# VH-VL binders against Apolipoprotein N-acyltransferase (lnt), part 29

Target 1, 229 residues: Apolipoprotein N-acyltransferase (lnt), of Prochlorococcus marinus subsp. pastoris (q7v0g7r236to464)
Amino acid sequence: WQTNMPTREKTNFKNQFINDKLISAQKIALSNDAKLLITPEGTLNNNFNLNFKSKIRMLAGGFRNSKNGLRSSLLGYQIGDKTYSSFIDKHRLVPLGEKIPGFLNIFSRGLSAVGGIQPGSDSRFFKWKFTQPLAIAICYEITDGFKIRNAVKSGAELIISAANLDPYPRKLHYQFLSLARVRSIENKKDNIIISNTGPSGLISEEGKIIKLFDPNTEQNDVVNPNFSI
Short names: E, the ipSAE of ESMFold2; O, the ipSAE of OpenDDE; V2, 0.75 times the mean of E and O plus 0.25 times the DockQ between their complexes.

## First folded at step 11 (VH-VL; framework fv_flanvotumab)

Design q5 (from e5 with light chain S31R; at its last look DockQ between E and O 0.07; V2 from the best seeds 0.00; counts 0 for: pae O 7.3 > 2, placed apart)
Fold by ESMFold2, look of step 11:
Structure q5 (fold): chain C 229 residues (1-229), chain A 122 residues (1-122), chain B 108 residues (1-108)
Amino acid sequence: as target 1 above (229 residues)
Amino acid sequence: QVQLVQSGSELKKPGASVKISCKASGYTFTSYGMNWVRQAPGQGLESMGWINTYTGNPYYAQGFTGRFVFSMDTSVSTAYLQISSLKAEDTAIYYCARLYEPDWGLEYFDSWGQGTLVTVSS
Amino acid sequence: EIVLTQSPATLSLSPGERATLSCRASQSVSRYLHWYQQKPGQAPRLLIYYASNRATGIPARFSGSGSGTDFTLTISSLEPEDFAVYYCQQEYNWPPYTFGQGTKLEIK
């Protein structure tokens, strides 16, 4: 009897289902003449490789290995790519430890800390070849209005807000949505919100919710991306 | 009719460089990727990697991430393989091959160049 | 990392005989496995794509079968021009576009 490690088989199974979901999403996006596909924070495994060539530009939430360790990122796949060629990493805010969820406290602190006390380190500006410049907020980063404003001042034409809200109750989902509306209003830019179990949709530059999609959930061993149109 | 025409055979000394061309015709060059395949004398086929002809981004197989450079010039529908610091073990036939893509995730080498023999001899 | 192992390494047969060539993948590649023929001094040519589809201009005596990890190329009645090296190749798993080591089909 051959000894085959089950981990390889489980990895292949998850990769195939992620790839099948991405193909389905890209087909839907192309049938609707979309120019960019965006998936939530944490949709892809680390350094995820497609088993097909992307047919649309895709910013996918996932992880990447870097010299400084694992990063949570939006990963950019160009048309014809099987692997990402661009990325923007989530920056880590001051941690509150394991006692209180950092998202909640950073969320509250962000609302109270305004003015010139946060310099523009680790820019949220993302310029990607063949697409307009973007301002990107991953999870907690929606609380840092200064960095998002700096990205808009640098030429960003659209705000992308990506999050994984699975660990958090519905009240925090609404707070995330409210902050995204504030970012749209203060910067006068549309904001695309992508989350896996929370709100996903489009907010206008005036803060109007133009479209809001219902949450979608899948079984334990699959990534369930909430695709943009 | 799809054709891939490669540059002629090369005889080089160790330490030199070589640049192999692969001129494509009969199709839209930027619509299909281009793979480079090495075949050492008496050996099998080994994919060296490919270039995304839409973006120009190269992707190298493991073992080919050093002295090998893929490039292209879309104005003349030509892909290039450059090998620097040639070693005797680089003696091989180098093929370009088009990655035909009739459906999502389905790709195969439907057209091949005639091959370019590179001989590295002191 | 996926590896394709072809067997046998060499197959010696006479014209008119049936040839059966095997390709085994270390991981499932579904049906994304392709077969190529390389005659001496020539570039490879596509024979079979997607496990079982004959490429344009390939004679009916060539057939492919299999899925997952085990694949077979069959030549029902060998002709003199069929004595060549045959490669399987996959594009589904990483690293993509990997070849098997080849099976040499030679005249007995």
Scores: ipSAE 0.377, ipTM 0.727, lowest interface PAE 3.0, mean pLDDT 77
Fold by OpenDDE, look of step 11:
Order: sequence, then C-alpha cells, then structure tokens
Structure q5 (fold): chain C 229 residues (1-229), chain A 122 residues (1-122), chain B 108 residues (1-108)
Amino acid sequence: as target 1 above (229 residues)
Amino acid sequence: QVQLVQSGSELKKPGASVKISCKASGYTFTSYGMNWVRQAPGQGLESMGWINTYTGNPYYAQGFTGRFVFSMDTSVSTAYLQISSLKAEDTAIYYCARLYEPDWGLEYFDSWGQGTLVTVSS
Amino acid sequence: EIVLTQSPATLSLSPGERATLSCRASQSVSRYLHWYQQKPGQAPRLLIYYASNRATGIPARFSGSGSGTDFTLTISSLEPEDFAVYYCQQEYNWPPYTFGQGTKLEIK
C-alpha cells in the first residue's frame, strides 16, 4: 500500500481514517491472493489500534511506545490481530555518516520533531514466526549495506525497504531506488520497496526493477517476489 | 437477541424535514457500524451510507450528500437519519442495518430494522 | 464504482424446482459478496455471506458459490416461503457498499 500521505508533522490523520484505508487495502490484497500487506514508514501512530481483526498478515510502518521511548518501526500483524504482535525498530535515524546534508536539514528537522524517536537495535534481521526471515531497512537504513548483508547471512530470504519520503526531493527518491537495487544485487535477494510517495515495487535479486507503482499516488498493488511466506 | 427498532411512518410535505430513529438493543451499540438503506416503492435496495458508531463519523454514498445527515446518540443506542428539504422522490422505506463484523473481519448486514416509510406529498 | 448485475430480473418457478440466480460484478470483488432475501412487506435478511456461507438459521437448500466477478445463489428445492426478492451485495470497495438490482423469484 503506497499511501501518498503527507508527513505526520503536517497532517495528523485520525486512527479511524487509517483504519478505513487499511480495510480497503486488505480487501484489495486478498482479492489478489496476496499473503502479506506492507505499508510505508510512519503509516500508523503510536496509539493506533485496529478497530477490526486483521484479515491478512501485514508489516505496517508505524510508531510504537517502548520502555526507552518512541520507536519508528515495522509492525507485524498476524491474521486476527488488532494490535501488532511483532516488530523491528528503526535504528538509523540519520543519513549515512550521521550527517544530514544542509539542504535536507529542514526536512530532517521536520521528521525528527515528531518527538523523541529513539533508535532500536542495529540488527536488520527480522525473524517472523510464520515466515522466512527478512532483512528490513527503514528509510536511511537502506544506505547501510553491512547491516543488510549481516541479516542475509543470518538467514534472511527477502529484503523489505520501507520509507517515508514525502518531505524529501524527488532526487532522493531516485537515490533510494538506486540503493535498493544495490542491496538486491549485493545480497542476491529480491527487495520489496514501499514508500508513501514512491518508489514502491519489486526489485529482483539481479537488480532488475520488476514493478514500480505510480509515484505520488495512493495505490494498492501486488508484487510477487521470490519468497515463500 | 439483536434488535433494531425504527420510528414510525412519516407523512411530510415537500420542503419539510424528517428525522428517523433506529434504536439498537441486544448488543453493544458502539461496536458495530450502522448502515442506512433506501427502498423506493417497487424498487431495489439502495445503500445510502453508514455511520461509525464508535467515532460518529458518517459516510455517505454518492447521491446522498447534502440533504441527508447521519447521527447517533450512544446514551440511548440510537442512530438517526435526517432528511431535509424533502422531495416527492424521497418517498421510500428507509432501513437501518447493522454492519456486523465477525472475528475474521468480514462486514455484512446481519440485522435490519423493520423499516420506516416516509411519504412526501403535497 | 462497482456495479452488480443480477439475472434474471424475474424467475418464475414452482415449488420443488431448482432455482439458480446470478450476480455479476463489473470488476473482481473476490469473495466479498453477500446475498439477502426480502419477502413482501418485510425487511431484508442476510442469507449468504462471503459468497458461500449460510447465515444462521438459513436452510441447507440455500447455497452460494463463485468468486471474482461471477456468483450464483442456488435453491435446490423451492419451498413456498422462498418466493421473494433476492439481492446480492458487495463489500470490496470503500463503504457504503452496493447492491444488485435484485431478482424476483415468483411462483409460476
């Protein structure tokens, strides 16, 4: 689900709105025999609960409350869940090198101002109970080839790259896509990319773009990676 | 047992307003949405929209915006349909129907009110 | 908008006969299609949900089948009380959900 939703700082969507969108997204997913629904970074707020039982497994980008503060995460929902039952937290909160380019400072401040996001584990290895292990990159984490490689070495069979790219220039969107391709090539693993404004789609283990969603549009579509769920 | 009881038939003149009530019982009112369906004489069922009874947010079908207003009162487990500026073409039976959601997330109308006839005549 | 088209508009049969009603969607609705029965002077009632599941209290002679765009409601052996109007309804798209135009099952 490519949401095309603005950044949280600009618009605070009510949980009801997101629930309604998720209902539609899940229905579309199921109608296309999808087994997993994935949403971009920051889709769900930290107080979000489904007002229905999930009809499909999903990895939803969103925030979660932890003992150490607010985390940005991919949240795992099992069929029947109203709340997430698994998660992997975002570790890298800044671009590679821990420096934000000057021209992006305004954008970074906006994202950081969501208030007190704390980094999670640096491991990008995500072992989900009912699926093969995954390598998860959230936003800037796509730049860290070593972390993703380590996840693959640990047994990850698919890369998932989720990002909120709304506040960033289009050039950065292309960079994100390029990096995603590199990660696929390096690890010989398919890479599902999902962002709110694009790029979203599937990259093959050879780095070939198999599918891309239309940019800057809300879109629900299905990809078929080399992966068994 | 789940029951939806609607208010009685209404006879109105063009330009007037009507407010139909749908009282729910036998379940937690705020747990399930409430749909409104219109049926003109001798015609089929037409979905007007629904109201989220937890949030109070209404959703209107195309053609049912403006003059049609969904509302609710949780204290009495009642949903309301208000139609303003009534026209002869609004003559119909109006049904409320519970939007039931079982554990695996389906949504369908498992319970219906008995219907309310609204007649608009000069 | 997803349009549901039911056929035939009217079906005339006798008690004991088999009835087959069709509902076609303008696009795939997966299995998110339900059937309702409306007897004269009464409110509709849920008959089949999710294409093939009978609602509580619905006799076994009623069955639903289909997925995607083509759905069928079958009554294996008609009883006098089965003569009514039948509506299909989809919940695939954004609420509110839409109904077919209905099939009138009348006694021959």
Scores: ipSAE 0.021, ipTM 0.541, lowest interface PAE 7.3, mean pLDDT 88
ESMFold2 (binder alone), look of step 11: mean pLDDT 92; pTM 0.932

## First folded at step 12 (VH-VL; framework fv_flanvotumab)

Design s1 (from q1 with light chain W94Y; at its last look DockQ between E and O 0.57; V2 from the best seeds 0.00; counts 0 for: pae E 5.5 > 2)
Fold by OpenDDE, look of step 12:
Structure s1 (fold): chain C 229 residues (1-229), chain A 122 residues (1-122), chain B 108 residues (1-108)
Amino acid sequence: as target 1 above (229 residues)
Amino acid sequence: QVQLVQSGSELKKPGASVKISCKASGYTFTSYGMNWVRQAPGQGLESMGWINTYTGNPYYAQGFTGRFVFSMDTSVSTAYLQISSLKAEDTAIYYCARLYEPDWGLEYFDSWGQGTLVTVSS
Amino acid sequence: EIVLTQSPATLSLSPGERATLSCRASQSVSSYLHWYQQKPGQAPRLLIYYASNRATGIPARFSGSGSGTDFTLTISSLEPEDFAVYYCQQEYNYPPWTFGQGTKLEIK
């Protein structure tokens, strides 16, 4: 589910609205015989709860409260869950080594600094019940090839790259896509990319763009990676 | 026909453990969650939590953590409630109840076990 | 936590009379409120689901209404078998799914 929810608008969305969107997304997924629904980084707020039991396995980008503070995460919902039962937290909160222009820093602080986001585990290996292990990269984590490689070495069979790219220029979108391709090639694994405004789609293990969603549009579509869920 | 059949009454001493069973029939056990509800003598219904029968994940209500364990055996379509370190205040009827979900977001307890009385006395 | 408050605690009526039971939620539960009937010595039984839908086998004299925070269970004409305890229960959002404290409908 490519949400196409700008950050400015996200803060105004009621949980009920997101629930309704998720119902729709899940229905579409199920109607297309999808086995997993994935949403971009930051889709669910830290106070979000499902008003329904998930009808499909879902990896939803969102925030969660931890003892050490707020985390940005991919939240895992199994079938029947109203609350997430698994998660992987974002570790890398800032881009390494790239000076983000000052104006983008304001946006990055707004997105990454939703008051006091703390880093999670540096491991990008995500073992999830009923699925093969995954390598998860959230936003800038796509730049860390070693962590992704380690996840694959640990048994990850698919890369999932989720990002909130709304505040960033299109050039960064292309960079994200390029890095995602590199990670697929390096690890010989398919890479599902999902962002709120794009790019979203599927990259093959050969680095080929198999499918790419239209950016800046809300879309529910299905990709078929080389992955047995 | 959907049926939930619970194990029989239990008389236990304080500090002991009890395990109540709830056998489901007439539907696919793993398709619907199983809830546990406690009712102390002369008191109302209290939700203890539920188990996701698909995943096996238990969810406990506040006040029912630690000594209370939800489990299941899908091979016999049975849900279990185990209470350890029993106290006198644990004396109650315990019900299992199926959480039926006919539509998105709509869910209710459409089927109940007959209840299991647990009496804790010295 | 969503708290359900039922009123009255006890309702004394005679057969043939109309019974009105109230359930108030501390916050909106939309229509995700159900009513259960429990007769003495028996397990609860689903009576009304989703605020206003009669469960299978429930007589037409039972009706539910309301949305948001205020809900009502009505029995148009009481039968002897209707004297029991009635519970409302919300299943909005995430667990726990709380019950009201119950209304005892007793024979006058």
Scores: ipSAE 0.462, ipTM 0.796, lowest interface PAE 1.1, mean pLDDT 90
Fold by ESMFold2, look of step 12:
Structure s1 (fold): chain C 229 residues (1-229), chain A 122 residues (1-122), chain B 108 residues (1-108)
Amino acid sequence: as target 1 above (229 residues)
Amino acid sequence: QVQLVQSGSELKKPGASVKISCKASGYTFTSYGMNWVRQAPGQGLESMGWINTYTGNPYYAQGFTGRFVFSMDTSVSTAYLQISSLKAEDTAIYYCARLYEPDWGLEYFDSWGQGTLVTVSS
Amino acid sequence: EIVLTQSPATLSLSPGERATLSCRASQSVSSYLHWYQQKPGQAPRLLIYYASNRATGIPARFSGSGSGTDFTLTISSLEPEDFAVYYCQQEYNYPPWTFGQGTKLEIK
């Protein structure tokens, strides 16, 4: 019966590939004494399992199954765990009686978000054990300055902006970077940007680009953001 | 050198609670997970789940998501298993076991406690 | 859930004989299969890890083999102290980490 391959065997191949990349990334992060590993939006699929215990705290872009369907999320893995223990879900914009700028409508196809960690249903504030509080923006969420500002007012010390920009035109890549710089300036917080095919790096609280990796290059590097003020 | 010492046997009535301790020595407690394994009289081994000793987060196997609570006290290198609303079918020996990890993704139970017999009868 | 089926359930042999214990997984566990020994009134003891590696202090008469779904524990010449219950355990998939039902090796 050479013609029948079970679905789980095909899923296991993709999971093994991602696990191998994550092991390599964690080894590099540990060799550089990093305290947090962050991956772009959509790095993990909804049936993904670590086949190793995480050696570093990791915020991984991925998907989770919820009671109302699939959610796009940043998933928090603690040291010693194979499963995420924390998450923050991506939310959708609702264009009821309000019109968002045309290029931002492209981002609004995302799944609605409901998380158990946020101080409200769709808050961008993220706090878990052994980390400083964070403000999280997944892809188009960088456009919602009010929710990011509210997360900073709630005590977030750093902004994390994660995206998968491969489906989008390069014009939107530059606009994503520009919006991330604005959020850093208006909230006086450093912003770590993680994308797969777009800009990745560190933006200072003054909006200055401290480090920016070449787009479309797979890179793993350590940055030290400023948590003061 | 690695040693896991459990609390003594318990005789309880249905509806009562019990808390079993497992004190670790000879290694850094927070570096390795602690598993709980049940063995009913005349039966095989049944994994109940484990606790991440670094975070304190418990993880329960199917069928143990209710009356069973894993906890720990890092200051005394001790893991705990609490069973509430005891039933006759909870009569068993309960073991703690260290999850040893010599390499990425390779894990096994290299050290076991001596076991704690819990007997539930009226 | 991965189910581990051990056979035979009971194996009656005499000292000096060769024992062969089988463990079959319902799906592949690669080589992430471990063996434990439990003597009467005692806690389990690790014998073999990763299908074929003897744990520290385990006599050479114990050997493990297999990969994928079929695994074997062999005791080349039984000693009186080897009469016990033997369990296989897989850790390929994160929870539950499951045990086989056991094979009782007893004196005939």
Scores: ipSAE 0.081, ipTM 0.621, lowest interface PAE 5.5, mean pLDDT 78
ESMFold2 (binder alone), look of step 12: mean pLDDT 91; pTM 0.924

Design s2 (from q1 with light chain S30R; at its last look DockQ between E and O 0.03; V2 from the best seeds 0.00; counts 0 for: pae O 9.6 > 2, placed apart)
Fold by OpenDDE, look of step 12:
Structure s2 (fold): chain C 229 residues (1-229), chain A 122 residues (1-122), chain B 108 residues (1-108)
Amino acid sequence: as target 1 above (229 residues)
Amino acid sequence: QVQLVQSGSELKKPGASVKISCKASGYTFTSYGMNWVRQAPGQGLESMGWINTYTGNPYYAQGFTGRFVFSMDTSVSTAYLQISSLKAEDTAIYYCARLYEPDWGLEYFDSWGQGTLVTVSS
Amino acid sequence: EIVLTQSPATLSLSPGERATLSCRASQSVRSYLHWYQQKPGQAPRLLIYYASNRATGIPARFSGSGSGTDFTLTISSLEPEDFAVYYCQQEYNWPPWTFGQGTKLEIK
């Protein structure tokens, strides 16, 4: 589910609105025999709960409260769940690259600065019940090839790259896509990319763009990676 | 026909443990959650929580954490409620109830076990 | 936590009379409110689901209405077997799904 929710508008969305969108997304997924629904970084707020039982396995970008502060995470919902039962937290909180470009400084403060976000584990290995392990890169984490490689060495069979790229210029979107391709090539694993406003789609283990969603549009679509869930 | 059959009455002393069973039949056990409801003598119904029969994950209501454990055995389509360190105030009838979900977000208890009386007395 | 308040606590009526039971929610539960009937010595049974839908096997004399915060269970003409305790229950929000305290419908 490519949400296409601008940051300026995202704060105005009620949980009920997101629930309704998720119902629609799950219905579409199920109608297409999808086994997993993935949403971009920051889709769910830290107080979000499903008002229905998830009817499909879901990896939803969102926020969660931890003991030491707010985390940006990919939240795992199993079938029947109303709350996440698994998660992987975002570790790298800096923008793409080692330095924050001056022109992105304003955006950096807007996106990652839900004030008080704390880093999670640096491991990008995500073991999830009922599925093969995954390598998860949240936004800037796509730049860390070593951590992703370590996840794959640990048994990850698929890379998932989730990001909120809404406030960033298009050139950063392409950089994200390029990095995602590199990670696929390096690890010989397919990479599902999912972003708020794009890019979203599937990259093959050979680095080929198999599918790419239209940017800046809300849409639900299905990809078929080389992965058994 | 959907049926939930619970284990028989229990008489326990304070500090003991009890494990109540709820055997389901007439439907796919793992397709619907199982709820537990407590009813103290002469009192109303109190939701204790439920177990996701697909994942096995339990969800406990406030006040039912710690001493209360939901579990299941899918091989025999049975849900279990275990209460440890029993107290006199745990004396009640405990019901299992299927959480039927005919539509998105719509859930209700369409089938109930017959209840299990647990009496805790010295 | 959503609190359901039922009224009256006890309702004394005779067979053939009309019974009106109220359930009020502390906040909107939309239509995600259900009614259960519990006869003495028996387990509860589903009576009405989603505010106004009769469960399978429930006689037509039972009806539910309402949305948001105010709900009503009506029994148009009481039968002897209808004297029981009635509970409303909401499942709109995060668990636990709370019950009302119950209304006892007793024979006058």
Scores: ipSAE 0.693, ipTM 0.855, lowest interface PAE 0.8, mean pLDDT 90
Fold by ESMFold2, look of step 12:
Structure s2 (fold): chain C 229 residues (1-229), chain A 122 residues (1-122), chain B 108 residues (1-108)
Amino acid sequence: as target 1 above (229 residues)
Amino acid sequence: QVQLVQSGSELKKPGASVKISCKASGYTFTSYGMNWVRQAPGQGLESMGWINTYTGNPYYAQGFTGRFVFSMDTSVSTAYLQISSLKAEDTAIYYCARLYEPDWGLEYFDSWGQGTLVTVSS
Amino acid sequence: EIVLTQSPATLSLSPGERATLSCRASQSVRSYLHWYQQKPGQAPRLLIYYASNRATGIPARFSGSGSGTDFTLTISSLEPEDFAVYYCQQEYNWPPWTFGQGTKLEIK
């Protein structure tokens, strides 16, 4: 068909760079006996594919193609996968009214190799094979305490807050951190915060900031959250 | 000693189904992915996709997302390829092959089954 | 979509001669290119992995070279059992595990 594709070459270079960074991050995570690797919102570009089989379970911020267009998501890669097998999408903007999903059998896996949509479609509850359940907030979703509380009521044992705060003013970075602390306190769960240029760290179920990394530095680090009842 | 032994050849009519087995021995079945490769008569090799033997999740190459189903039974270290609604163009040799992974991002088919010929004719 | 192009399509040589088979990738695969041999009526077998490493049990007359987009399989002195079809395969770029169309090495 088409003989020269400069855009394709540029896309392959970006994918190679991201894959090299992910391999380095997984090696560090494994050397520290981490059980889960989490990356910020938007870490993976669109059309991203792993060129290696994941050695650790990874929740990576990125994009997926859906029938309704491109979705910002946390993408779940199981051990041994080159393609994500689970995801949770950034919530579409809707009135506070409840959405009713068309599936009735959410706890049994069909023939699909991809997808792990939780009850309600808009749910922030995320359950994987071989891991404990999570409550997920992507960026602005941290503002919706009801959805996070519902995920905890459904059995989530840890809150994951992922964001790309690069385009936002510093004031919103502090608001994001403050909201994450509130979510930890009201649900009595630890909250892992992962952002690209904003705050990243661990907040205890009591709202204490256990670790907070300097927003001006790129860091890979391991935290050990407590799972609480 | 790694060995992959496939089920015997099949002669089928259009519209029928076939299920090919691939029994693995000499290694830990769940440690390496299993691929299926098709070779039509007089043609080259075509990867159909693979199954993650640790999770059981199948992944299909483009063009193989319909009538083809990968499955497995870890209790007997066996992978399966099922083809439904057989068509004449499904006539081919089907191979299973182990994906060996000695290092990050380095994978190759180090062991192959003997192949299973499926012939679809009226 | 990466394409592997093998050349020549057919190579006719006599035992004792040197065979040189080419595989060209449409974009760089670095050194993540592998070679397989398929004898008539048999399953493929791995010959060379990562451009230049011989697989277990492969005779020293087989060697691989190249990186990036241009790769070569060399058989230094052909033996009768070497007349077969040879495939290159990459796994670095998407889609993974792409095969070339094959080069048939036949007796002259």
Scores: ipSAE 0.277, ipTM 0.660, lowest interface PAE 3.8, mean pLDDT 78
ESMFold2 (binder alone), look of step 12: mean pLDDT 91; pTM 0.925
ESMFold2, look of step 13: ipSAE 0.159; ipTM 0.616
ESMFold2 (binder alone), look of step 13: mean pLDDT 92; pTM 0.931
OpenDDE, look of step 13: ipSAE 0.010; ipTM 0.511

